# VH-VL binders against Protein LST7 (LST7): the designs that were tried, part 40

Target 1, 242 residues: Protein LST7 (LST7), of Saccharomyces cerevisiae (p53237)
Amino acid sequence: MSSTVISLAHFCDKHGPRIISVTQSAEKGTLGEELLVPDYPTESYCESCLLQFPEESTRSMRCFIEDVPFITTQYSSIRYQLLNSIIKRAFSEETMIYDNMPFIFFDDLRGLNLVIGFKLYDENARGNERRYCFILTVDSRSHDDSMKMLSEHWNFIIGGFDKMIAYIKNIHKSEFLGKNKTVENNLETLNNNAFIGSYLRANKSKFGRNLVSLTDDKFLFVRIHKWNSFLLHTVMNENKLP
Key: E = the ipSAE of ESMFold2; O = the ipSAE of OpenDDE; V2 = 0.75 times the mean of E and O plus 0.25 times the DockQ between their complexes.

## First folded at step 16 (VH-VL; framework fv_anetumab)

Design k6 (from j4 with light chain T31Y; at its last look DockQ between E and O 0.60; V2 from the best seeds 0.74)
Fold by OpenDDE, look of step 16:
Structure k6 (fold): chain C 242 residues (1-242), chain A 119 residues (1-119), chain B 111 residues (1-111)
Amino acid sequence: as target 1 above (242 residues)
Amino acid sequence: QVELVQSGAEVKKPGESLKISCKGSGYRFTDYWIGWVRQAPGKGLEWMGIIYPGDSDTRYSPSFQGQVTISADKSISTAYLQWSSLKASDTAMYYCARQPYEFGHFDPWGQGTLVTVSS
Amino acid sequence: DIALTQPASVSGSPGQSITISCTGTSSDVGYYNYVSWYQQHPGKAPKLMIYEVSKRPSGVSNRFSGSKSGNTASLTISGLQAEDEADYYCSSYTDSDTLVVFGGGTKLTVL
């Protein structure tokens, strides 16, 4: 099993920090079935927390790159507790910013984590914003090796995340502007951390929305899966960490 | 203004059932968690559990699991804490408080409901 | 039961600064920045003073500040006033089935 995983997480108005998706790699030559999660009651998930594929019955996505299986699921069946704790910490960090500036944290138990946050405007969200982050987790106890890997692939990793975030922001903006021509300036205000406090104090009628709805891209998570898989594959092939 | 108003003080005997209430106002009741906190006389705060009135999702502290029932009626913006059979050890002040997310901070707090259980 | 450790009591004179500590573990205070502080006057409900380690709610005096180092969170009250005399409780998210845990409370006396 790969020691490196990529997660997409958000701050849910109900639940707080939650994982939306986890992309993992399995061993070469296998089908990676161990990474698939059992059926779970999706009814218990709020709309904003849902991983949605074009086919409603699909709960996971798998692809193969050079005979290595990559699987994206709502959560990691193997690293569920670990990743959840990482996500919760990520959103609690004071250095968490939402302008594509990465921050890194490491601990002996949870490995090295690279986090890039971004926000999307949503009038149906508390504080009129949805908060997200991508997290690259290197589940290794070797800080030096993990940092070396990150350093060697820094531009590639950061560039990849930036492009993905930019894509999400762009399609969201297009969707938003298409519906609301008068709010062009509100998107710029999402970069200000000053609104985080107001987020929790908001008292408007709100409801959950997932990223597919926010972007009007039913293939969004497919794209994210493919991108994450490619990124993982590239990083793994060049630097195999134990 | 956001406010939580709790039901009045209760005096009960061991073995009796009890249901106390917490009514929220000034905000959308279904969009925030309500937590219950116990404070025995002269003691500290104890987290009991939480409920999300929007869908009645409920979490209990292990110490209170099966000992109490937390519920909510979103139609009247009210959360409840109830006992099927009270014990003398249940004598305490009980607070409800609003949480923005399931493990978030509590703000605001209700004024508290004093429950006295004595023979 | 999981509990956060606070000093039973602290005291200070008007105008002084005092600090109340809240010590947890690497599974709560030490790892997450979901620490809150509550002030409770006798016979009254607790009041949120600090959340997420260092953030102040609206209406709370800037004399109250929060910080964290390692497994210990701290509430600092500067320019101590008579009205600050109260019990103070810390709380934190935990990785256990007990989502939120409280400290044992600290009685602050203003001399």
Scores: ipSAE 0.850, ipTM 0.917, lowest interface PAE 0.6, mean pLDDT 89
Fold by ESMFold2, look of step 17:
Structure k6 (fold): chain C 242 residues (1-242), chain A 119 residues (1-119), chain B 111 residues (1-111)
Amino acid sequence: as target 1 above (242 residues)
Amino acid sequence: QVELVQSGAEVKKPGESLKISCKGSGYRFTDYWIGWVRQAPGKGLEWMGIIYPGDSDTRYSPSFQGQVTISADKSISTAYLQWSSLKASDTAMYYCARQPYEFGHFDPWGQGTLVTVSS
Amino acid sequence: DIALTQPASVSGSPGQSITISCTGTSSDVGYYNYVSWYQQHPGKAPKLMIYEVSKRPSGVSNRFSGSKSGNTASLTISGLQAEDEADYYCSSYTDSDTLVVFGGGTKLTVL
């Protein structure tokens, strides 16, 4: 049954590749409870890696489309090791150039993976940028069957990822321009080089900003959850197994 | 410009304690991992563990867990490698090196600290 | 403590090109692209020559290049010079509880 998942990952300045969220489906007619993630220790987590729903204590989100439950969590309870391997491979690929150009890779152990990378400007990050990707993973199909499914849904999946990435980039651009305008106003009115120097120095420290912070959208991960659930449902509903 | 400077050579007896140091300069010390690498005389390199000085997040190679203590004092940009009771088999050159992320490459390296443990 | 296989030694004459191999598994070198190469002269600390399979740090001669095919990464030194005589170590990220492992090292002798 559900062999297809969508992940959002980034290249953390501290950790390297890390999964931010994974969206999975469960069997139609169930509640998908096996995919929910209980509380777990987060003593060494960083803010930039964290999946953040509007209610800070919420670790999982669930919706239903035609009685199929879709669950979005920080970590996959059943695919943790698989997805960790996949993102470490994905960010190491020469073709990961963060320009919305998709690429794929496949092997018989980790399945077929469709990846689109993107970047967001963040002066608090190493190199003033944060690197992300969306990944569609088909983890239990033969190469031929996986490629057939992907070819049948190529434009739909790529278009879907592109729309979400464009949304994220546009909201981030709006937040950045609003923040930059406020900084410019403060710099213009203070007329104190020592204060300006201190302020600019503080903005260069690495504080590990979350996507919610970078977009100023507390519902961002709810939107990603609903969009990824829609994408998965469409692919699964139209992709009949022999 | 970026530099790691280690403490000087040590000659010790089995059972003695030891703490060697690695001081970083030319970069923001709290933003990078510091790894420790052992090289026994005439042998290759062995990764021992890492620390992120910004929050003291510390990881050990399974081979060295419980054998050494890795720590840092970010106020003086210094990482440490410590033994509570040295063994003759601890005789080696010990390097510190900077890593950009948890499993990243090593650049730069400190000059090394030779530790000699003999009766 | 040795997880990646390198030849114990390799030699070449000045001006030649030589290649040092580093063989891992499909759980490290064969799957990921997190291979690094280090040069170590006698009595000196290692120096990063190549990272992420083929990337060259600033200040490293373009005579040094890296590549990978299957489970084997390669360091190639073109225009061999006497100063290239050193030990060379590869490293890779692994799918194990450890994070990074080194090869056993290769002694390069310039004839």
Scores: ipSAE 0.750, ipTM 0.879, lowest interface PAE 0.9, mean pLDDT 85
ESMFold2, look of step 16: ipSAE 0.726; ipTM 0.874
ESMFold2 (binder alone), look of step 16: mean pLDDT 92; pTM 0.939
ESMFold2 (binder alone), look of step 17: mean pLDDT 91; pTM 0.937
OpenDDE, look of step 17: ipSAE 0.811; ipTM 0.896

## First folded at step 17 (VH-VL; framework fv_anetumab)

Design m1 (from k6 with heavy chain H105W; at its last look DockQ between E and O 0.57; V2 from the best seeds 0.67)
Fold by OpenDDE, look of step 17:
Structure m1 (fold): chain C 242 residues (1-242), chain A 119 residues (1-119), chain B 111 residues (1-111)
Amino acid sequence: as target 1 above (242 residues)
Amino acid sequence: QVELVQSGAEVKKPGESLKISCKGSGYRFTDYWIGWVRQAPGKGLEWMGIIYPGDSDTRYSPSFQGQVTISADKSISTAYLQWSSLKASDTAMYYCARQPYEFGWFDPWGQGTLVTVSS
Amino acid sequence: DIALTQPASVSGSPGQSITISCTGTSSDVGYYNYVSWYQQHPGKAPKLMIYEVSKRPSGVSNRFSGSKSGNTASLTISGLQAEDEADYYCSSYTDSDTLVVFGGGTKLTVL
């Protein structure tokens, strides 16, 4: 069975393309425990890379939809190296420059990937922006089957990601404006102007900042988990050809 | 101007220890990686490893893992490459270079440190 | 050891355009847009000329351009000048534990 996963990734000022979260489904009727404690390489984390749940000790989140377990963790327990490669490729593509523009790519090893990127203004980041992307990965060797699935669920998938991205942008904007009332008129302009060239500029003291901090929403990753779980469940159930 | 300045040329014997340095200036030293690259005489460039001075996170090429030690002192904006026991095969030019992220490009480069190991 | 393949040497006359190829695999050049090119004059440190396949750093002449097709990246130097005579190295991110790999280098001679 082709596994479908949804990842949230960002471009870390320290590490480059990095995974923030991966939502995966386990087999129906199981607890999906194998996904809760992924065996992943010891990688260095920074503040920007952190997956944070409301409970500080929580490293993963699990829910059940119709007896199917959905788990969100920092790393994928399945084909972690391939997922990392996908993320690195996603951020290397020029299409990532455009907010909310879907980008699709496929290879025989890494499967079919749908990428939607977005940016958040942050004066503490290189170039004054944080870059993120959602990635839907269909781990299948069949390009045709994967494309068919995507096509059949295109509006649903894209709509789902758009809603998530819009939510994140809105709460971020609210947080930003709440702190910086004088910059209200420039925020839209700043979000639209991808100053890619500014990454090389000698920037003031920059430090890591994660999405929870940027949005002031300690439940953000809970919401993302729920959205991703719902999205995956819907897509997976409809592809079960009788 | 962003600049990396490396320590001077070294002449050593096999079995001796060595530590060479790379000092960064003109930028926030803790926010960028420093990579080390070896170039043997008349040969190409070889990636050795990198360090993030901000937290001393270090990555090595498998070929150099256990052969050298990369370190940094952020208080003086300096990165180091060291050997516990030099070999004749360690004779090379060693470059440090700045990287924006873990596997990013190198810019700028230090001027290089020539290490000669001869009995 | 994963290595990128470059021609050992390339030559051209002043004013001509030359291209240097860098061939990798589907696990490096062919998959990622993390290809860089470096110029090295004799006795000097390498200098970044191109990064991320086709981007030029500030101060680098527009005569230098980069592209990629399949597993092969290319550096093109237009309007060849005597000062362009140097060794050129490509690099790329790799999927292996070797994060960055270099090509073997190309000696460019301006005739």
Scores: ipSAE 0.633, ipTM 0.847, lowest interface PAE 1.0, mean pLDDT 87
Fold by ESMFold2, look of step 17:
Structure m1 (fold): chain C 242 residues (1-242), chain A 119 residues (1-119), chain B 111 residues (1-111)
Amino acid sequence: as target 1 above (242 residues)
Amino acid sequence: QVELVQSGAEVKKPGESLKISCKGSGYRFTDYWIGWVRQAPGKGLEWMGIIYPGDSDTRYSPSFQGQVTISADKSISTAYLQWSSLKASDTAMYYCARQPYEFGWFDPWGQGTLVTVSS
Amino acid sequence: DIALTQPASVSGSPGQSITISCTGTSSDVGYYNYVSWYQQHPGKAPKLMIYEVSKRPSGVSNRFSGSKSGNTASLTISGLQAEDEADYYCSSYTDSDTLVVFGGGTKLTVL
């Protein structure tokens, strides 16, 4: 089992902090099946909180890099409580500013955590924004060893998160601009300024938005899985003794 | 302005049922939790549970599970707290309050509903 | 069993600063930053004074401030005024089946 995981979380308008996905590795040479999760009902899940792969029946994603399995799921069956605690702490930190400035925190129970937050515009969300973060968790009781690993991989990890965040923001910006132009053009053709405010308020959706919907990219979580697996694999290899 | 207005004081006998109300205005009622808080005479505040009126998702403090029913009617922006059989120990002030997420702070509070249960 | 400990009473004279403590554990106040403070005058509903440890809602005087160290959160009131006399409660998120717990309350007397 890997001592290092990457999580994607958001601040849900209903639930507060919730995990969307967790990526972790299993032992080299295995299939990592202990990390897979069984199918489960999702109809009670908040739409904005769901991890959604292109095939509706898929609840886990697995890939292999040099015989190491990497698995992405909605939750970790072995770390669920711990990771939920971590994200609740992370979103409550005063240093969570959503400006691509990373921050870290550590304790003996939950390990070392590197956090980078970002925002996406959504007129359907409270305050017209949705808040997210990526978290790298080093599950170690040694602050010094965890900080040493982080310092040796600092630029790589932060650069990797920055690239994925920039990708998500760019795709979302393209979808947002296209959608807004269409809506603005339709409103202009109606020529009804007296009712525009009432119409927009009455039609403002309260439906929670999934990242797939916000980006119009049904493969988004597959891309996140592959990228996070690459990041984890790289830090694991460079952290190993020869 | 955001406001929560509760139903008036109640005087009841043990064994009677009761349903008190909390009406929200000045915000989208379905987008926030409504929590219920008990304050026994001369005592502190005690969280009872919450409801999300948008989908009726309801959570109870273990101390109150099975003792009360929390519900909402989103069509009239109203949450409810209900007892099927009151006890003298249910005598207290009951507040509703809005929470921004399931464990968030409480703001605003309703004015309170005093429930007195005596034989 | 999860409890937040507050002193039963605190007193101060007009113009002084006072601090009210709220002590939890490393599983609530000591780990998270979801501490709130409420003021309750006799016969009135509680009013939010501080949320998320140190944030003031609009309309709350800057004489009220919040902080946290270790397992203890603190509400500080500077420049005490007669109208500050009230009961004060803290609350916190917890890791248990209970989502939110309140402290026992502190009666502030302005001498």
Scores: ipSAE 0.772, ipTM 0.891, lowest interface PAE 0.8, mean pLDDT 85
ESMFold2 (binder alone), look of step 17: mean pLDDT 91; pTM 0.938

Design m2 (from k6 with light chain S54K; at its last look DockQ between E and O 0.58; V2 from the best seeds 0.73)
Fold by ESMFold2, look of step 17:
Structure m2 (fold): chain C 242 residues (1-242), chain A 119 residues (1-119), chain B 111 residues (1-111)
Amino acid sequence: as target 1 above (242 residues)
Amino acid sequence: QVELVQSGAEVKKPGESLKISCKGSGYRFTDYWIGWVRQAPGKGLEWMGIIYPGDSDTRYSPSFQGQVTISADKSISTAYLQWSSLKASDTAMYYCARQPYEFGHFDPWGQGTLVTVSS
Amino acid sequence: DIALTQPASVSGSPGQSITISCTGTSSDVGYYNYVSWYQQHPGKAPKLMIYEVKKRPSGVSNRFSGSKSGNTASLTISGLQAEDEADYYCSSYTDSDTLVVFGGGTKLTVL
């Protein structure tokens, strides 16, 4: 059996592709402590790149499903270099369409990867958008085995990612509409010529925003952790989807 | 109308110091990387390193680590490439270029600064 | 100090199409889609022609196109014109500490 992980990544305005979180399992009946990472200083991280849990300074989350530990961290000690390679490949893919259209890629080194991207509107981001993706990575024992596992769980995995993406988009839309109606209306009211309006838009401050801020949901990454743990647990127990 | 304008050509002797500049305009200077690229006479392009002026995050190609210093002054939208002690082998054209992220493509390029180091 | 391999020169007549190759490995050009192409006229700065294998920035003629197959990226120039005579460089993201490397350059001569 090969290890399988779910990653959340984004395209940072400063760094390019960056991993935000990785969810993986440990052996049933253990505490999974080998997958936990110590809390660490993050003063050099940009705000949009951080995995942010409600507990201050916490950078890891653990839960248990039927005695299987599932752990979400920002860095994977086991696959860090390969996951960095995978996300750089994923965001460069021509067929990366940010409307829940999945795509896959495979090679012997980096395994089989199923990717779904999405975008959130943000006027504080370059190009007024922030790009994200969820990635299921299956560590290849062979191409045929990986494709068989993926095909047997395709609808379940895609449906699971779609539901989480829809949730994120919906609460982001609610947060965006609540804040930006007032700001946009005030700008239009104050700006009565094209030169002043162009100048104000050109000087809009850019800064990184965490997904928690974009959704106004301080438990967002806890929800993502629990959902991804559920998805992984289901596919790893080899239960067939109906 | 994004532009990068570099300082003028320099003629120096070995052992002298030098600091050349790259001034950005038409965009928010702190939101993009500035990369430096060397082209020796009659030769190809060599990536030297990059800086993010917003926080001075700097990365060097291994071939140039310790050979030059890359810096920026965001208050005047200017990046710098400097040598503490020039060598004759430093004779080259030096370009700055804007990159949209850490390993992004180069667009636009400055006009170049010719540095000539002769005894 | 891994470099991308380009032919030293290529030539074509006005109106024809030509292709310039850029060969890397399965750890750069063959895996990632962060290939760029730059045109450099004598005494001038390079100009971005193609990024991310096939994307064309605003202001670049659609006579320039990019593609990739296996470990080799290609720049194709259709309807060759005298002004296309220049040096052409590819670049790619790499997994190495250099992050971005350039090819050795290709001199295009318009006959």
Scores: ipSAE 0.710, ipTM 0.868, lowest interface PAE 1.1, mean pLDDT 85
Fold by OpenDDE, look of step 17:
Structure m2 (fold): chain C 242 residues (1-242), chain A 119 residues (1-119), chain B 111 residues (1-111)
Amino acid sequence: as target 1 above (242 residues)
Amino acid sequence: QVELVQSGAEVKKPGESLKISCKGSGYRFTDYWIGWVRQAPGKGLEWMGIIYPGDSDTRYSPSFQGQVTISADKSISTAYLQWSSLKASDTAMYYCARQPYEFGHFDPWGQGTLVTVSS
Amino acid sequence: DIALTQPASVSGSPGQSITISCTGTSSDVGYYNYVSWYQQHPGKAPKLMIYEVKKRPSGVSNRFSGSKSGNTASLTISGLQAEDEADYYCSSYTDSDTLVVFGGGTKLTVL
């Protein structure tokens, strides 16, 4: 069965492209327990890569929309390796350096992918920025069907991602300004600038920071889960791909 | 200036152990990967493995897994490559190089350490 | 072992433009834009010339450029100079247990 998933990924200063979270749907009427157990190497993520829920012991989140379970985990239990390949490819594309610029590519094995990238200023990051992207993956062998689905739901999907990204940027900005009032005028400029190739700069000590830390929103990933679940539910109900 | 300086040339016999070093300077040593690359005489470059000195996370090429040990001492900004028992086929130039991320490009490179193993 | 394919040798005259190809598979060069090029003079360590297919490090001449089409990445050297005579190696990330793979190298001769 064709499945649609939404991933949040980032470019880790240590690991390179890494998945932070994956939201997936299970079969209607089930509990989706098979998606609750991540199938990933647990030793390979760092502070920047962390999916954090309000409860520290929680590694996944589940909700139900019209008896369909939606689950968010650190890694996908379905075709994890392929998803990793997709995010690595996504970050290798030139279009990823532009905030909120949709990028689409087809993978022969995984299907159609829609990528929207964004950046957050962080002085503790290499290049003084953290790079992220949302990825909608339509797991279908039919390129035409996938494209049709995307086209039919384009405004909805893009609008959804834009809202999420805007929210993240806003709360990050608020957090940043709260701590650094003197740099208020520079933040917008920094966030709107393309990657300036300073990734290899080694002038200061850097360390990992995850999105919860950057935004000071311990519920951020709960919100993302809810948004993703809603988005997936809407798209999947209207277009059942073979 | 970012620089990697490797230990001097080694001449060894088969069966002997060896540990060569790569010292980084001009950057925060714990924030970048160090990769090891082998180049046999007259041959091309071979990726051996990498280490992240910050937490000693290590990855090996399958061809070198179990054949060598990669380690690091972050207190002195030094990475190591070692053999428990050298073979004649280990004769090569060995380079260390800095990587920004796990599978990133190499920049800069050390000057190389020549290891000669002969009976 | 996974290897990238390069021509064994290329040659050009001063002032000419030459291209070195690096051919991989759909699991490395063909899929990712993590191709690097290194220059190695005899008895010297390799030097990064291009990374991520087309990006040039600081200090590298603008005569060096990179591109990719399908499973083949290319290094182009314009305005060939005597100093460009060296071995050139491509590398790529691979979607395997071998994270990074190198090409066999190309000897560039300036005539």
Scores: ipSAE 0.851, ipTM 0.923, lowest interface PAE 0.6, mean pLDDT 88
ESMFold2 (binder alone), look of step 17: mean pLDDT 92; pTM 0.942

